# Ledger of designs, part 154: VH-VL binders against Large ribosomal subunit protein uL10m (mRpL10)

Target 1, 224 residues: Large ribosomal subunit protein uL10m (mRpL10), of Drosophila melanogaster (Fruit fly) (q9vpl3)
Amino acid sequence: RGKINIQRPKAPHYERARVVAVTQPKYPELPKAKSCFKTRAERTQQQQENPYNEIIAREVRNWLDHSRLVAFFHLSSITADDIFRVRVQLHKQNLHLKSYGSKIIEQAVKNTRYEAIVPLFHSNHCIVFSPDPEKTAALLRIVRRVPQMVLLGGIVEETMLSRNQLVAYAQMPGLHAVQAQLVQTLSQAPGHLIQQLQAHQNSFVQVLDVHAKNQMNEETPKST

## First folded at step 10 (VH-VL)

Design gb31 (from gb1 with heavy chain T98H; framework fv_anetumab)
Fold by ESMFold2-Fast, scan of step 10:
Structure gb31 (fold): chain C 224 residues (1-224), chain A 119 residues (1-119), chain B 111 residues (1-111)
Amino acid sequence: as target 1 above (224 residues)
Amino acid sequence: QVELVQSGAEVKKPGESLKISCKGSGYSFTDYWIGWVRQAPGKGLEWMGQIYPGDSDTRYSPSFQGQVTISADKSISTAYLQWSSLKASDTAMYYCAHSFYYWGEFDYWGQGTLVTVSS
Amino acid sequence: DIALTQPASVSGSPGQSITISCTGTSSDVGGYNYVSWYQQHPGKAPKLMIYDVSNRPSGVSNRFSGSKSGNTASLTISGLQAEDEADYYCSSYDSYSTPYVFGGGTKLTVL
């Protein structure tokens, strides 16, 4: 390949943590039988004592810290073959699709500026990371063909954006748009900048709240 | 402004080797797939395979895997389709084509390279 | 191995409308919205006319439209013109055997 991951968390960091903390699941060899599963209480107890969660949470923090583009998706039921195809195409564009459990996400973003994203991960979800925010257009082009992935919002250059704002960002020309935004931002009074950042944050939080409520409604069985 | 320019027609004998080329211009060569499509005389289109030049990821149709090799040279923005040993049944028009998606449409096509294999 | 099923030929008169069908299975046409249509004049390379079932590339006449119902995609050409006489190929993503499969092709004759 020829890609150097200088601005990203070390690519094998997740692989290393997975190898050290957990032997690769030989999932196809171990059938999922109800009698082989611990009770909910036993699983909860074991999960709270499992050091694996903190190791993976650190990996998530590294992805967040070293990615200038982070996109959040609701993920509907999708085959292993379909998600693998999507992951490969995303990787071609330096876009890294990751799936983490909600408790690991909560642990990763606890006491950070991104703590507000936790409600997004109550349902099935995935995250796309990239060191290159100019790949937002490529990301949206790829996921346009994946109806199982529904864009919820994202973070670009440490700014939380709603779905509509992220779509608008993707339509901007690359370097020239960035320079125009930088000039515009630098010409604004400090009060205006603070108001804009709070408005974006509040808008994103509202989108998270609306999505959480919509997700609750989607998960609630309708019996008529 | 995307353009794919293919090498000229070839006339070969069975058992000979051959390498044909497809030069891309007007786009970022390493950010798109290049596919190869075969069309036998008077017949329809057959997808043979494709390559992503950025990392040389190559995918083949089961019908053509082992029969041909697809490769690319980033430094000259050129993709290749090659045979170690040609057969008379390889007589066909060969097109290269540009695609953003592994599973998607071919939006721009080369002019085609006619390969004739006869004794 | 098995191409998508298209009629071998279709014909129409100038000003008429014609429709070309493309039938597959749930693993290709029926399972995905990745159907494309290509026009090929004799001795020329194919030209993309429709992608993602119903979208037209810039420069393609609005007389060309695409649709899909179940396992069958359709290309409709309205206001037929002499220059529409060509071979038309459908294509789709195929999750079963190949990532890309073509239809057998349809020869359109404008009488």
Scores: ipSAE 0.550, ipTM 0.760, lowest interface PAE 1.7, mean pLDDT 80

Design gb32 (from gb1 with heavy chain T98A; framework fv_anetumab)
Fold by ESMFold2-Fast, scan of step 10:
Structure gb32 (fold): chain C 224 residues (1-224), chain A 119 residues (1-119), chain B 111 residues (1-111)
Amino acid sequence: as target 1 above (224 residues)
Amino acid sequence: QVELVQSGAEVKKPGESLKISCKGSGYSFTDYWIGWVRQAPGKGLEWMGQIYPGDSDTRYSPSFQGQVTISADKSISTAYLQWSSLKASDTAMYYCAASFYYWGEFDYWGQGTLVTVSS
Amino acid sequence: DIALTQPASVSGSPGQSITISCTGTSSDVGGYNYVSWYQQHPGKAPKLMIYDVSNRPSGVSNRFSGSKSGNTASLTISGLQAEDEADYYCSSYDSYSTPYVFGGGTKLTVL
């Protein structure tokens, strides 16, 4: 058609974007890792009461109820690309990385046997869930190459374990009966285990403080 | 001890189909990615793609997407690289290699399969 | 795929040290600490020499070391020996085109 239409409505921006999306080469884009990275604004908002927290707290309880392996991590700043590759590898091992606000976690575990974990989540954190406790070794192997994720502790077969106890459990993957006995043996003193988890978190914070101070001193290498 | 054993050399004509194999032993086959790497005569290494045998999730290099098919049979710990119709430009050494990490290095390699396509 | 940039050839004498560079962009070498190096002798499969920029697998000589500065990774071979004569390839995680990309390769000649 060679005739000019007197009416010249322009296509909406969203309609043009749709046409371009259909005609351009299609490459998968990496998923964004929003759930594991929290901005200051998002963290501040989570400190306020939010009715939505009750819904998410039920989701957390559901994950805890259906997982025989739960691992807790401190999470430092990480890019969307970095967390995407980690999530791909974790998912292959039936390991599910989730992030929830501290208030939500507190509400989820309140009046449960897991209430002691709340102090672990006062800073950026994430949790890995799995229905398969034999995947503990695979989890630790994957996370070993992700320095932004620091293991704080976990729960195996409903038993709270420190970082070192999880490592010990992971080193006997071929013997299910021995693994079950090891979990029971390592968890014989609940009070001592809670102290170990708290001590580990405090030691980690102390190490970060010392490291930061050492980095400052390296900027002035000739000053004592 | 970890070992990847590849099928023997092949001599084919253009248009023929071919399926070469890579059998893993000495490790958990379903916990490692198996990659395929091509090396044309006198040229460098080219990553073609990789598969996770546990769920058959397959990733291809854009250069090889649609040109080959990568598959695996976890019951016999074997991965495959397949062509429906070979071309003379497919003449190359093909290596399989195993990596625990999606993003990581290939720490175990097969001995290679030489594929020659000529008329 | 576009390969990471390596020099086509490098040469050295026995006992000397040589360095091979591998240059990419911020989406691969520059953005991540997931650089590996492979050694390939003629007619043989590649062998992993370095992973995660500077780590050596069990059984690899401590004469081989790796480093990275910005978008360039380097493989250094000290105390050069005749058996080091081979092709060397770098590789890196690539966030956009593939999860894995190789360099073009460097022929090391020991004179």
Scores: ipSAE 0.539, ipTM 0.773, lowest interface PAE 1.8, mean pLDDT 80

Design gb33 (from gb1 with heavy chain S99T; framework fv_anetumab)
Fold by ESMFold2-Fast, scan of step 10:
Order: structure tokens, then sequence, then C-alpha cells
Structure gb33 (fold): chain C 224 residues (1-224), chain A 119 residues (1-119), chain B 111 residues (1-111)
């Protein structure tokens, strides 16, 4: 439930604000949206023609094009304090946690080789980018301790991988030539890979349902 | 194996400066946090602060902010804890400990440095 | 300062089981699964016995187990042995500015 009043996210103090200023992208200032009984079509067209959305979509494309490691996560409810802590730890390993709206991601990857990832973002999500694919093991080590982040899949060396394939890749960090060959082999049959990524999302939903029922029954006193 | 070796015991007078050290080996020094934990005589453990040697990002407990300085020299895999002016209340055992995560637990501990400040 | 409440002492006989409690608030022990337990023998550095509530590092006896219920974490030692006699400290995550808060410690005496 959401009735824990005293556990609300606190405003960043000086130290946290300093780190946030370094690690977060700067966006041009825009006036807050003026809402005036606009039709759905007018709102949709305004969003499509909004220069702000194109700037952010371009930023997403830039991250995708310049990252040799991209990991996609489902994101459960998490406090601002907790996500900030995770973001700082990831940044130590040159791993950059980003969150973008589903429409912006769709706009960013439309008519690109990454278009197949769009279905992953129909639920609450976040993405981790890195120029260094050797950091996959570090990423999984960090996220292992963040139950709110559930790995869906990713892209390594421009090759789409399922969750299980990313885990396998992470377990062989010292073998560059073997890793490159493995990534190439695992990337065969793109249609099958898309089905695997969707199956993992469906498995996650099922796991969440079982977990929620177990928590209500108090059958799992730890890891609640 | 991971090992943290701390400098020897110190006996000082109030107002004196002091810098103690913690040398790490057997792991990637720049990829792990190094924390300092204080234990006053006959008392429990207190976290003082920690540093990430890879970028010198340093975090202090509110109780110790401004009282001590934590630093690290990655060229010799050594972390430091420093006082500009010691007080009698600084008498304690000081442990360094290392961990991969910013939070949670300290996996490996140094043997401790006893600091005695007497007037 | 100590932030978490532990009993000052507990005792047991060889072969028995004992439990040491560690009570915090909903913002530390109750809010996170980042509870650790350390064993400290006189004159020695602390040794990590349990992390993330219930996980054991390699080399730690399976006689040591951890659990949590609400705002209270517990360390249970089964099959007590003489070498288990030590001080035990719990620790929890609290906030970004205080990623480690400790309990006052519990002296275990093996009779």
Amino acid sequence: as target 1 above (224 residues)
Amino acid sequence: QVELVQSGAEVKKPGESLKISCKGSGYSFTDYWIGWVRQAPGKGLEWMGQIYPGDSDTRYSPSFQGQVTISADKSISTAYLQWSSLKASDTAMYYCATTFYYWGEFDYWGQGTLVTVSS
Amino acid sequence: DIALTQPASVSGSPGQSITISCTGTSSDVGGYNYVSWYQQHPGKAPKLMIYDVSNRPSGVSNRFSGSKSGNTASLTISGLQAEDEADYYCSSYDSYSTPYVFGGGTKLTVL
C-alpha cells in the first residue's frame, strides 16, 4: 500500500544535488503544459510536432548508437532516494540509468534497427547504457540487489539478446573473442528472439502475481 | 586473497594532527568502496565515512563531517583517515573495511589502528 | 551513535540454539532487505557473518542464519559451540547519507 507518509522522498540535499547535476542530462526550459479541453487528436499532434520530444528522441538515439551495452528493465514502484542510490552505484561502473516515456522511445527507434524493442516499453521501464560491454557482469551484480528492477533483455555489440543470453554473456567476461562469437551465434533468428523477450515479460508478470499472493499470505517473511 | 593492512598504533596529545593508513591488496582497489568504522573503548561500531578510490568520491557520516578527512592514493592502493586537531574523545580503535556496494555490508576488514589521545 | 536496538547479552549452552534480535524502524530494518551481522572476538576485527538479511558469505558455518519480520531482524545460531562466544553487531541501510547504521551489540556467552 501507499500510506507510508513518513517515507516520502526527501528533497535532495547539497551533496545529492551536486551528484545529480553531474549525472543527469540538462533539458531546455519549457513552460509547463497549458491544458484547455483540447481534443485527443490535438494533443497527439502537438506532441508529435513538439521540438522538445524530438530533442529527447534524438538523445535516446544517440545513447543507442554510442552504447555497446544497452539493458532493458521493468521498473516496479521505487522511491526517488532508492533510484538515486542505484544510479550513483551504476555510474561508478560507467553504467548510465535513463528513463524515457514510451512514446519518446517509440519515436526514437521508429524506422531503425531497434524498432523491435518497442513492446518492452508498454509497461513501466528503465534503460541502462554503457560504452563498455565488459560491464555487463557489474550491471547484473548491482541489479541483483535491486528487486524493483527486473531484466528483460538488451543489446550487446549491436546484437539483441534475451535475459538468459545476457546472463550467459556476463559469465564469460575474460574471453573477448569467444564473447564476440557467442554474441554473433546468439543473435541468429531475430523473430525467435522477439518471442523470447515477450515470453520473459509474461513470465515476470506471472512471478509478480505469485509474489503478491505470497506476501498477502505472509508465507515469505523475508524478501517481502 | 583480499587483504587490508592498517598502520600501527598511535599515541598523541590533544591538538596534534594525525593521518592513519589502510593498504588494500588482492582486489581491484579502484572498483571498491573503502569505509572507516570507529569503535570507542568498550563501545560499539560507528560508520564514519567511505571513499570510492576510482574517482575519490567521499561520503561522511553527519556525525563526522568536518571532523575528519578521508582520502585515497590509488597509485599505492592506500586509503587514509586524517585529523587536523585531535581531541581526547577521538581515542578509539579505527577499522578500515571494503565493499563493492555503496550500501549493505563490508566484506573485508583491516586489523584496526588503535589511536590514544591523552592529555 | 547506535541506531538499532539489540539485547546487551544472551547466553546458551553447547548444542542449543539462540537468537539475537535487532530492532529498528520502518525507514531502516523494516524498509530494506540490507541487514548484515558481524561477529567480533575480543581484540579482533569484525567478521561478516550474514548479509542481505539471510545470505551467508563463503566460509561461514551453516549454523548461522538470518531472518527478518517487520522492523526486527534476527540472527540465529544453532548447535552452539565455544568458539561462537563473541560480540555480535547488526547493521542496516538507513538512507543515502547514512548507508550504515549499527546496533549496540550483543555479548554471547556460551555456558
Scores: ipSAE 0.648, ipTM 0.825, lowest interface PAE 1.2, mean pLDDT 82

Design gb34 (from gb1 with heavy chain S99G; framework fv_anetumab)
Fold by ESMFold2-Fast, scan of step 10:
Parts: structure tokens; sequence; C-alpha cells
Structure gb34 (fold): chain C 224 residues (1-224), chain A 119 residues (1-119), chain B 111 residues (1-111)
């Protein structure tokens, strides 16, 4: 057929479309399928106003501020009986196992020096608190027999330590003051310092083994 | 350096009371369990019970519950095993031993206390 | 309480390997990895040789090893020496008679 002239729009067509739109009956739009809805702003306001969460968040901040040892764990599926037994053993060593929702932890640590821990709590988790950093070795000794608890890291004397740094700290024999001093140094050189500490510990173990072997050899000398 | 030193041998008559001791040194006395283990002449080891000195939480074997009392004095790092009325069948060597776990091994042992009960 | 089952005696010659068994139930040896072994020489207190089924304390010879299969734990002593002649006891966590039970003991004789 005849070609349509697209360079000159047909004025009657566009004007007619506008007239049809104006004269078309308007029906009230049905509400959304949900029988009742609150505005997004109203829902957000209700979610923000939870006094209970703020009370628990303050409790968490109190635990963080008054604990010289804080350890973070991923928690796999565990029975109520197993977790109870673990809690009892931890409590004997002044180690307090707590579990809090991720939102509460985020609220507790937001705008504090501890804010960096938030990513650790995106999965199932628990925290162990203690006023006594000397109990780090006891904590790791207990957790070795609880495969459902996986150490992620911790805070010792207000210093954030990785899992390997916390393990190295736990293996140090010595005076409380010396251990506290070494925490500051450990946090400044993660890989290198830990390797030095492990080598030093291994040399002590080797010296003790040689001494024990020499004592035995004095009683039962070996001959070829 | 960790050492458990037990009291000396005892010779008693049936019906008499007795309290024997186990003194710990070289470790944190209140952070470890102390257990008592019996060994009758020519027989094997029998676990009697254990105490956590830090809070005096005490657990007994069903066979020894009500037969003996286990206690501890943390001020002098000493644990005790006590009978109100001895029987001839109580004749045995008694060991104390210490371990970290409620359910676990005993790392260090005392030298033993021989108790002889006869008329 | 019934003690865990051990053979009353075992014997071996110097340089030989021997194995001592310790049999319980699902409420002790079979249910948990908390099996220990103790060595006792005549007139002396027991000494811990193995803990948590297969772990050795510092100072215990590598000739001593532990294992577990089902309800039975085993202590193996390789390269037998005269000084190994002693009584050996197993122990386990016991959920029925909580928390601890010993085996009946095994006398090892080195000929």
Amino acid sequence: as target 1 above (224 residues)
Amino acid sequence: QVELVQSGAEVKKPGESLKISCKGSGYSFTDYWIGWVRQAPGKGLEWMGQIYPGDSDTRYSPSFQGQVTISADKSISTAYLQWSSLKASDTAMYYCATGFYYWGEFDYWGQGTLVTVSS
Amino acid sequence: DIALTQPASVSGSPGQSITISCTGTSSDVGGYNYVSWYQQHPGKAPKLMIYDVSNRPSGVSNRFSGSKSGNTASLTISGLQAEDEADYYCSSYDSYSTPYVFGGGTKLTVL
C-alpha cells in the first residue's frame, strides 16, 4: 500500500490519542493484593524502635569493655546436651559462652573500636568472654575437644588478634605481665613474629627433650 | 614441678573414722579437678569421685556415693577423702590424681596412701 | 558399675609388639573419644601413657600407640623392652556412671 509519512507525524492521530485518554472512564485502582499495608516509612520506624535490642546491645558492649579476653567462634550444629557440657567446663575456667543475634552485635559495636568484628557474625556464631587473658590456653584446650566450635579470632588486652596469633599467645609460658607486653608486639607483625615465637618455643622443647634423653642415656647407655 | 603429696599410711579398726589428705603444688590448685582412685590389694583401679576445688563441685561414683566424703581446702591447696565408719573392705591403696577436664585423663598422681582396716 | 573389659594378662619377648584391648559400650568407649591408658609399675602410682584415644603426653615413648574401633580401644607397644613390664589400665568417659570408669587392668610380662 501507500507509504506512511514518518517525517511528518499525522497530527490528528496524536491529538486523538490525547482526547481518548482524557475521556476514558477512570476506575479506582485496587489496593495491592495484601489486605493491609503500612508505608515503608512506618515499617522502618517500628523496626528502629526496639528497646529490648538496645538493652541487650548495651550488655554486649559491657562484656566487651570489661573482658580482657574475647574469642569469636563459628558454631556448627550442636546438641543441647553437648553445649551445656561445654558451657559448664568453660565456666570452671571463668570463660563465659554467649550467643547474640547478628543485628544486636552490629548495634553494640557500631561506632566503636570493635566495629571490625561485624563480618564475623554473618553466619551461626558464639563469643567467649573472660576477665582473665591467662585463660586463653585453657579456652583453646577445651575447644580442641569441641569440633563444632571453630575459632575465628579474638581480642586480648584490647588488641585484635587473628586465629594464628591467638594460638601463638596461648602457647607462651610465662608471667602475666610478660604475656600482656607481648600481645602488643605480636599484633604489629602477624606472620613474621608468630614464626619467631614458634621457632623459639620449638627450641625450648628440643632442649627439654635432649635433657630428658641425656638423663635416660646416663642410666641405660646405648651401644652399637 | 607439679606434685601431689599424700598423707602417710593408716592402720585402723572397723567403725573408726578417718580423713586422708592430698596436697597439690606447682600448679593452680583451683583450676583442675582432683580425683580419688582406690586399689584394693591385688586388684585394679576404681574411680571413687572427684572435686573441683574452685567451687567445691563434687562428683561421686555410684558405688561410693554415701560411703565417703570428698572435700578440699583451697587456702592450703589440699584435698581430702573421709570415712565416717571404716569397714575391713576399705583396706586398699588410695591415690589422688589431678586433671583439667571433668570427663578426661588424670595427668599427675600422688604417691598413694595405704589404709589397712583390721581388728 | 562394671569395669571396662581387658585381658587379665599378656606376654611378649624383647623387640616384639603386643596389643592390649579395652572393650566397653556405646555409653563409654564406643560413644566418645575420651580413652586414656595408664602404666603402673609395682609399688608405684599410675602414669598417664595415652589420652584421647591416641595422643601421647610429653616424655612418653613413640613405641606406645593407641587406637579405637567401635566399642574397643587398643594400646599397642612396639619394640618391647624389659622396663615395659607393668600393669596397664584403660579408662573412659562414662555417660551412664558419669564421668569416669577404669578397665580391669592387664598385667604385661616381658620374657
Scores: ipSAE 0.325, ipTM 0.595, lowest interface PAE 2.0, mean pLDDT 80

Design gb35 (from gb1 with heavy chain S99A; framework fv_anetumab)
Fold by ESMFold2-Fast, scan of step 10:
Structure gb35 (fold): chain C 224 residues (1-224), chain A 119 residues (1-119), chain B 111 residues (1-111)
Amino acid sequence: as target 1 above (224 residues)
Amino acid sequence: QVELVQSGAEVKKPGESLKISCKGSGYSFTDYWIGWVRQAPGKGLEWMGQIYPGDSDTRYSPSFQGQVTISADKSISTAYLQWSSLKASDTAMYYCATAFYYWGEFDYWGQGTLVTVSS
Amino acid sequence: DIALTQPASVSGSPGQSITISCTGTSSDVGGYNYVSWYQQHPGKAPKLMIYDVSNRPSGVSNRFSGSKSGNTASLTISGLQAEDEADYYCSSYDSYSTPYVFGGGTKLTVL
């Protein structure tokens, strides 16, 4: 609830962060908790018993319950500085970047309508949550500048959408009623959607094609 | 179609206050940064600062921090640049421009407001 | 305060190619791929010509290209035309003190 700091990241003020970064000595290891990137070894360790799993699973359920937009991403290696920059820009659009272990996600969505998404989280991943589905276009615009993040699919208004369906939704900003009709038209059964989302996990050509189309539409928007 | 319309030219004396405006249309005003760029006569572009109207987060160039105030009014999709006390050295063309990313490019520009400060 | 270094002027003849350099440090041009180029004709507002080092916005001629090597970004204009005569400014993300910094500008004369 109110204990989730969604408005302000826990990073210091920009000027203070810059000064701290310049004066800080090198550390032996980078904090993995603030990155979406998980190594194979870290994922294996997360599968062991963790006393916080139930608390974090409850946090995940709260995000799902209060978010009308949920987007799933593949995440390749990215520096803490780069992900921080992305997180700041996402927060400006009321978009909240989170990373959770696969065991926690499985626990959070078990016996829910979203259980079918569990296979997406057995590889390196991150999730973006927002209470505002109209921010889908802004999300995709931000992520096109982050090649380490590859869109797999998402959930809009509790309806599961493939990558292509989510892109189509983003290209039709406008009245809430029109967006709701589009979501209903694009939605598919969870089994078929998961097959499509898993196919997209390794489809860099399709992602590039979508980004190229988005570039053309955003750089030369059609006037009314 | 995105458009930024700036207020008209101003002629002022040193010590006077001034507030110039930049009205945005054709886009979501609260989803883009609005920056202010100064160009003194015959000189180059200087980034002064920028504001995100959605939450009024402002960022200033060190050269202009404390010298000017940047603000925005979401209800009328208008951004402002304000001086409490003008100096002759403030004589310049002032541009507003919009950017989606706080680290990125300014893709749309206003026509500019000429401010002349002379005794 | 100008952080990025550009030559004050450059000149060329119609049909020629010219290159304008923009030199910074590892905290701006050298550290990131967020370099932009703007064209400004006399009495007009600047126009974005290049973003993210080498990308062109819609409506910008393919005669304009951008590149970067180390701490130096370059704008190349091929097949020079009279309408290219303008001032050109580079800009970069700056991780140290500001999110933006401009170059000093370069006046292109087409003779």
Scores: ipSAE 0.460, ipTM 0.708, lowest interface PAE 1.8, mean pLDDT 79

Design gb36 (from gb1 with heavy chain S99D; framework fv_anetumab)
Fold by ESMFold2-Fast, scan of step 10:
Structure gb36 (fold): chain C 224 residues (1-224), chain A 119 residues (1-119), chain B 111 residues (1-111)
Amino acid sequence: as target 1 above (224 residues)
Amino acid sequence: QVELVQSGAEVKKPGESLKISCKGSGYSFTDYWIGWVRQAPGKGLEWMGQIYPGDSDTRYSPSFQGQVTISADKSISTAYLQWSSLKASDTAMYYCATDFYYWGEFDYWGQGTLVTVSS
Amino acid sequence: DIALTQPASVSGSPGQSITISCTGTSSDVGGYNYVSWYQQHPGKAPKLMIYDVSNRPSGVSNRFSGSKSGNTASLTISGLQAEDEADYYCSSYDSYSTPYVFGGGTKLTVL
């Protein structure tokens, strides 16, 4: 009303400019000068390579090569303020939100093990990159506040994961849980073969196990 | 599992300095914002400010800007709230709490530190 | 000062349902779906009961539910129990510079 706030917080545009400068990739300026060739297209139209697209495609390949976590999202319309807040929170977790055209992504992954991702990018999309796969849980917790971003799937340690597999990975409590799951996966194969060979013999052992457990006070169902 | 342990109650006189602490355990200390919330006797909750320990980025409520200093030591997973000169009006319960997203929720809270400032 | 408006008190009997309102403006409660509710017993720290208007953290009873209409968010507690007697605070996101704006609190008495 008549009071001037001289202890004003840092201006929003200042913080926005700082984050944009840090998170926004810089691209080479593409020359606007056209060739002085005549309007008749003899061979000047036969080259389909765009130098600008090749430069950006190499940038995308570099991100893929140096990221142990890559997550793919469908992106609905989102306000500048909302995407700004998402980028800030992601950046603090060493998560880098990038948007590239579908043709650039196709060119970047062509003849690589990741070529199968191209169909995911026929509509509006964005990609999050990180060198740290343990940040998957942080990524999904941040994105839960952004309904405009819909998780499609990802790549963790060069392994393609579906949406549900990536969510399951994020819910694991860390290295010890990952090691436990790997050990359980490895131990299941020999156990499965033994179980198939001993199906009829196991019923006797199970009866003994049930009797032993009935004499114990603790029989809490375990989710594992 | 996740736990925030705050320093003990303090009784001070106006003009004295004070630094209280909040130690986090059971989670990645550098990956969450830690906020400070004040509650005057018989009154409601007031957000004072918060810090992201990973890069020491600190945000303050306009009401508390210049009144307190928030800091953190990531080597011992401890956040601090500090006054250079206490006032009687600083008498309150002070809570630390974690905010993963900076979106307006506090997931886990410390037990609180009672600060009493009287002559 | 208090930015969000809550009733000072509300009461109910065991087994009944009660609703606590939290009214803000179009720039906080009305502008975002980032409304949280906290329960505080005397002498204890607050506990997060609801986040993002209607979501429950793991371990919070499904008797607690949240909703929002325009500039007013509501916390509903069904099947009231004696242990529900506490102070309840709402909170909303306002802006990046002020991510927490609290209500004045509501004292719930279970008779």
Scores: ipSAE 0.162, ipTM 0.555, lowest interface PAE 4.5, mean pLDDT 77

Design gb37 (from gb1 with heavy chain S99E; framework fv_anetumab)
Fold by ESMFold2-Fast, scan of step 10:
Structure gb37 (fold): chain C 224 residues (1-224), chain A 119 residues (1-119), chain B 111 residues (1-111)
Amino acid sequence: as target 1 above (224 residues)
Amino acid sequence: QVELVQSGAEVKKPGESLKISCKGSGYSFTDYWIGWVRQAPGKGLEWMGQIYPGDSDTRYSPSFQGQVTISADKSISTAYLQWSSLKASDTAMYYCATEFYYWGEFDYWGQGTLVTVSS
Amino acid sequence: DIALTQPASVSGSPGQSITISCTGTSSDVGGYNYVSWYQQHPGKAPKLMIYDVSNRPSGVSNRFSGSKSGNTASLTISGLQAEDEADYYCSSYDSYSTPYVFGGGTKLTVL
């Protein structure tokens, strides 16, 4: 809001007056009508941009949902040839190197269990996906030849792991197959397990013994 | 349980063709690189090349590019090293070896195939 | 094509310690932590003794240790035994296209 600037009638430079006169016929619409048209165009553009971002975000969610191994890396300056060689080598082990913008990652994981990963992507980053968690050791071996890729952490079997935990997981080959089979065996005999617990035999003492042994083993590394 | 079994010793004349084999067992043959390492009599180890059987991708040492062909047959879990025309300088022990990861080491070795080329 | 540099021979007495050097460039031994060591007895296939500079495969004696300083990697064998008498080869990563570069080998004599 304001008054018409009365300085305008003070014989402006001839060139400016001529340019303004030529430009004015290009604006046939009233200021309010022009503003309404511009806002409408902006809304149309926003609708077009939302579908594009959502398509890529759905791709990211699909990778997260169908991958049993997801590893997050900080990516320093690397040549196109070097990253291509890394990507080819990873692909041979069914490891898929992907890079997405931070806003796309945020949209993909918002309101999901993966939302906690968003801060990892505020700088240069890349992600490796695989349906096979047994490939974690192969992944880490490959990327150790790539100093430009720094491991930040990952997700294995829908469980968030720190860098150190992911490295430890990679150093225990074959344990996941054994663990999965053990869990499956236990889940196939629930009646027998409940019956033993109800009998109040040595179950609680055994659990305490296992916990004490595990706690002792976990504390041993702290002394080194 | 992982084992690489190579074909028997060969005695050939210069100019003859030869194909030696390396059969893998006890692991997923198509998921790991198999390399060939040469050792001339009384000399050191020399990497010749390697193959990824899953897609038949091959890598060769510059010294052996064009001199030998590396191939693999997935159906019988066997890798091959082949010469179209042998030279006396090809006399050597040839080892196959597999790397369970991609970089810089051979975890398991075949027993070796001695190739003697003389007239 | 230049191989990694190793001494041709090294010798020691039982119970002593010896060290074998392996010298490369900043683009192989100096560039990455991917140095391996192999033991080869006469007439036998090589056996992996050390990988990734200092790591031992399962079943390899802790008498064998590896280290690296700059462009030189070293294999140290402590408590030397008669069975250690063999040829020792170092190997380093070079590039994706040529992932293996071997040293010339070192003959270890125990007497």
Scores: ipSAE 0.045, ipTM 0.515, lowest interface PAE 6.0, mean pLDDT 76

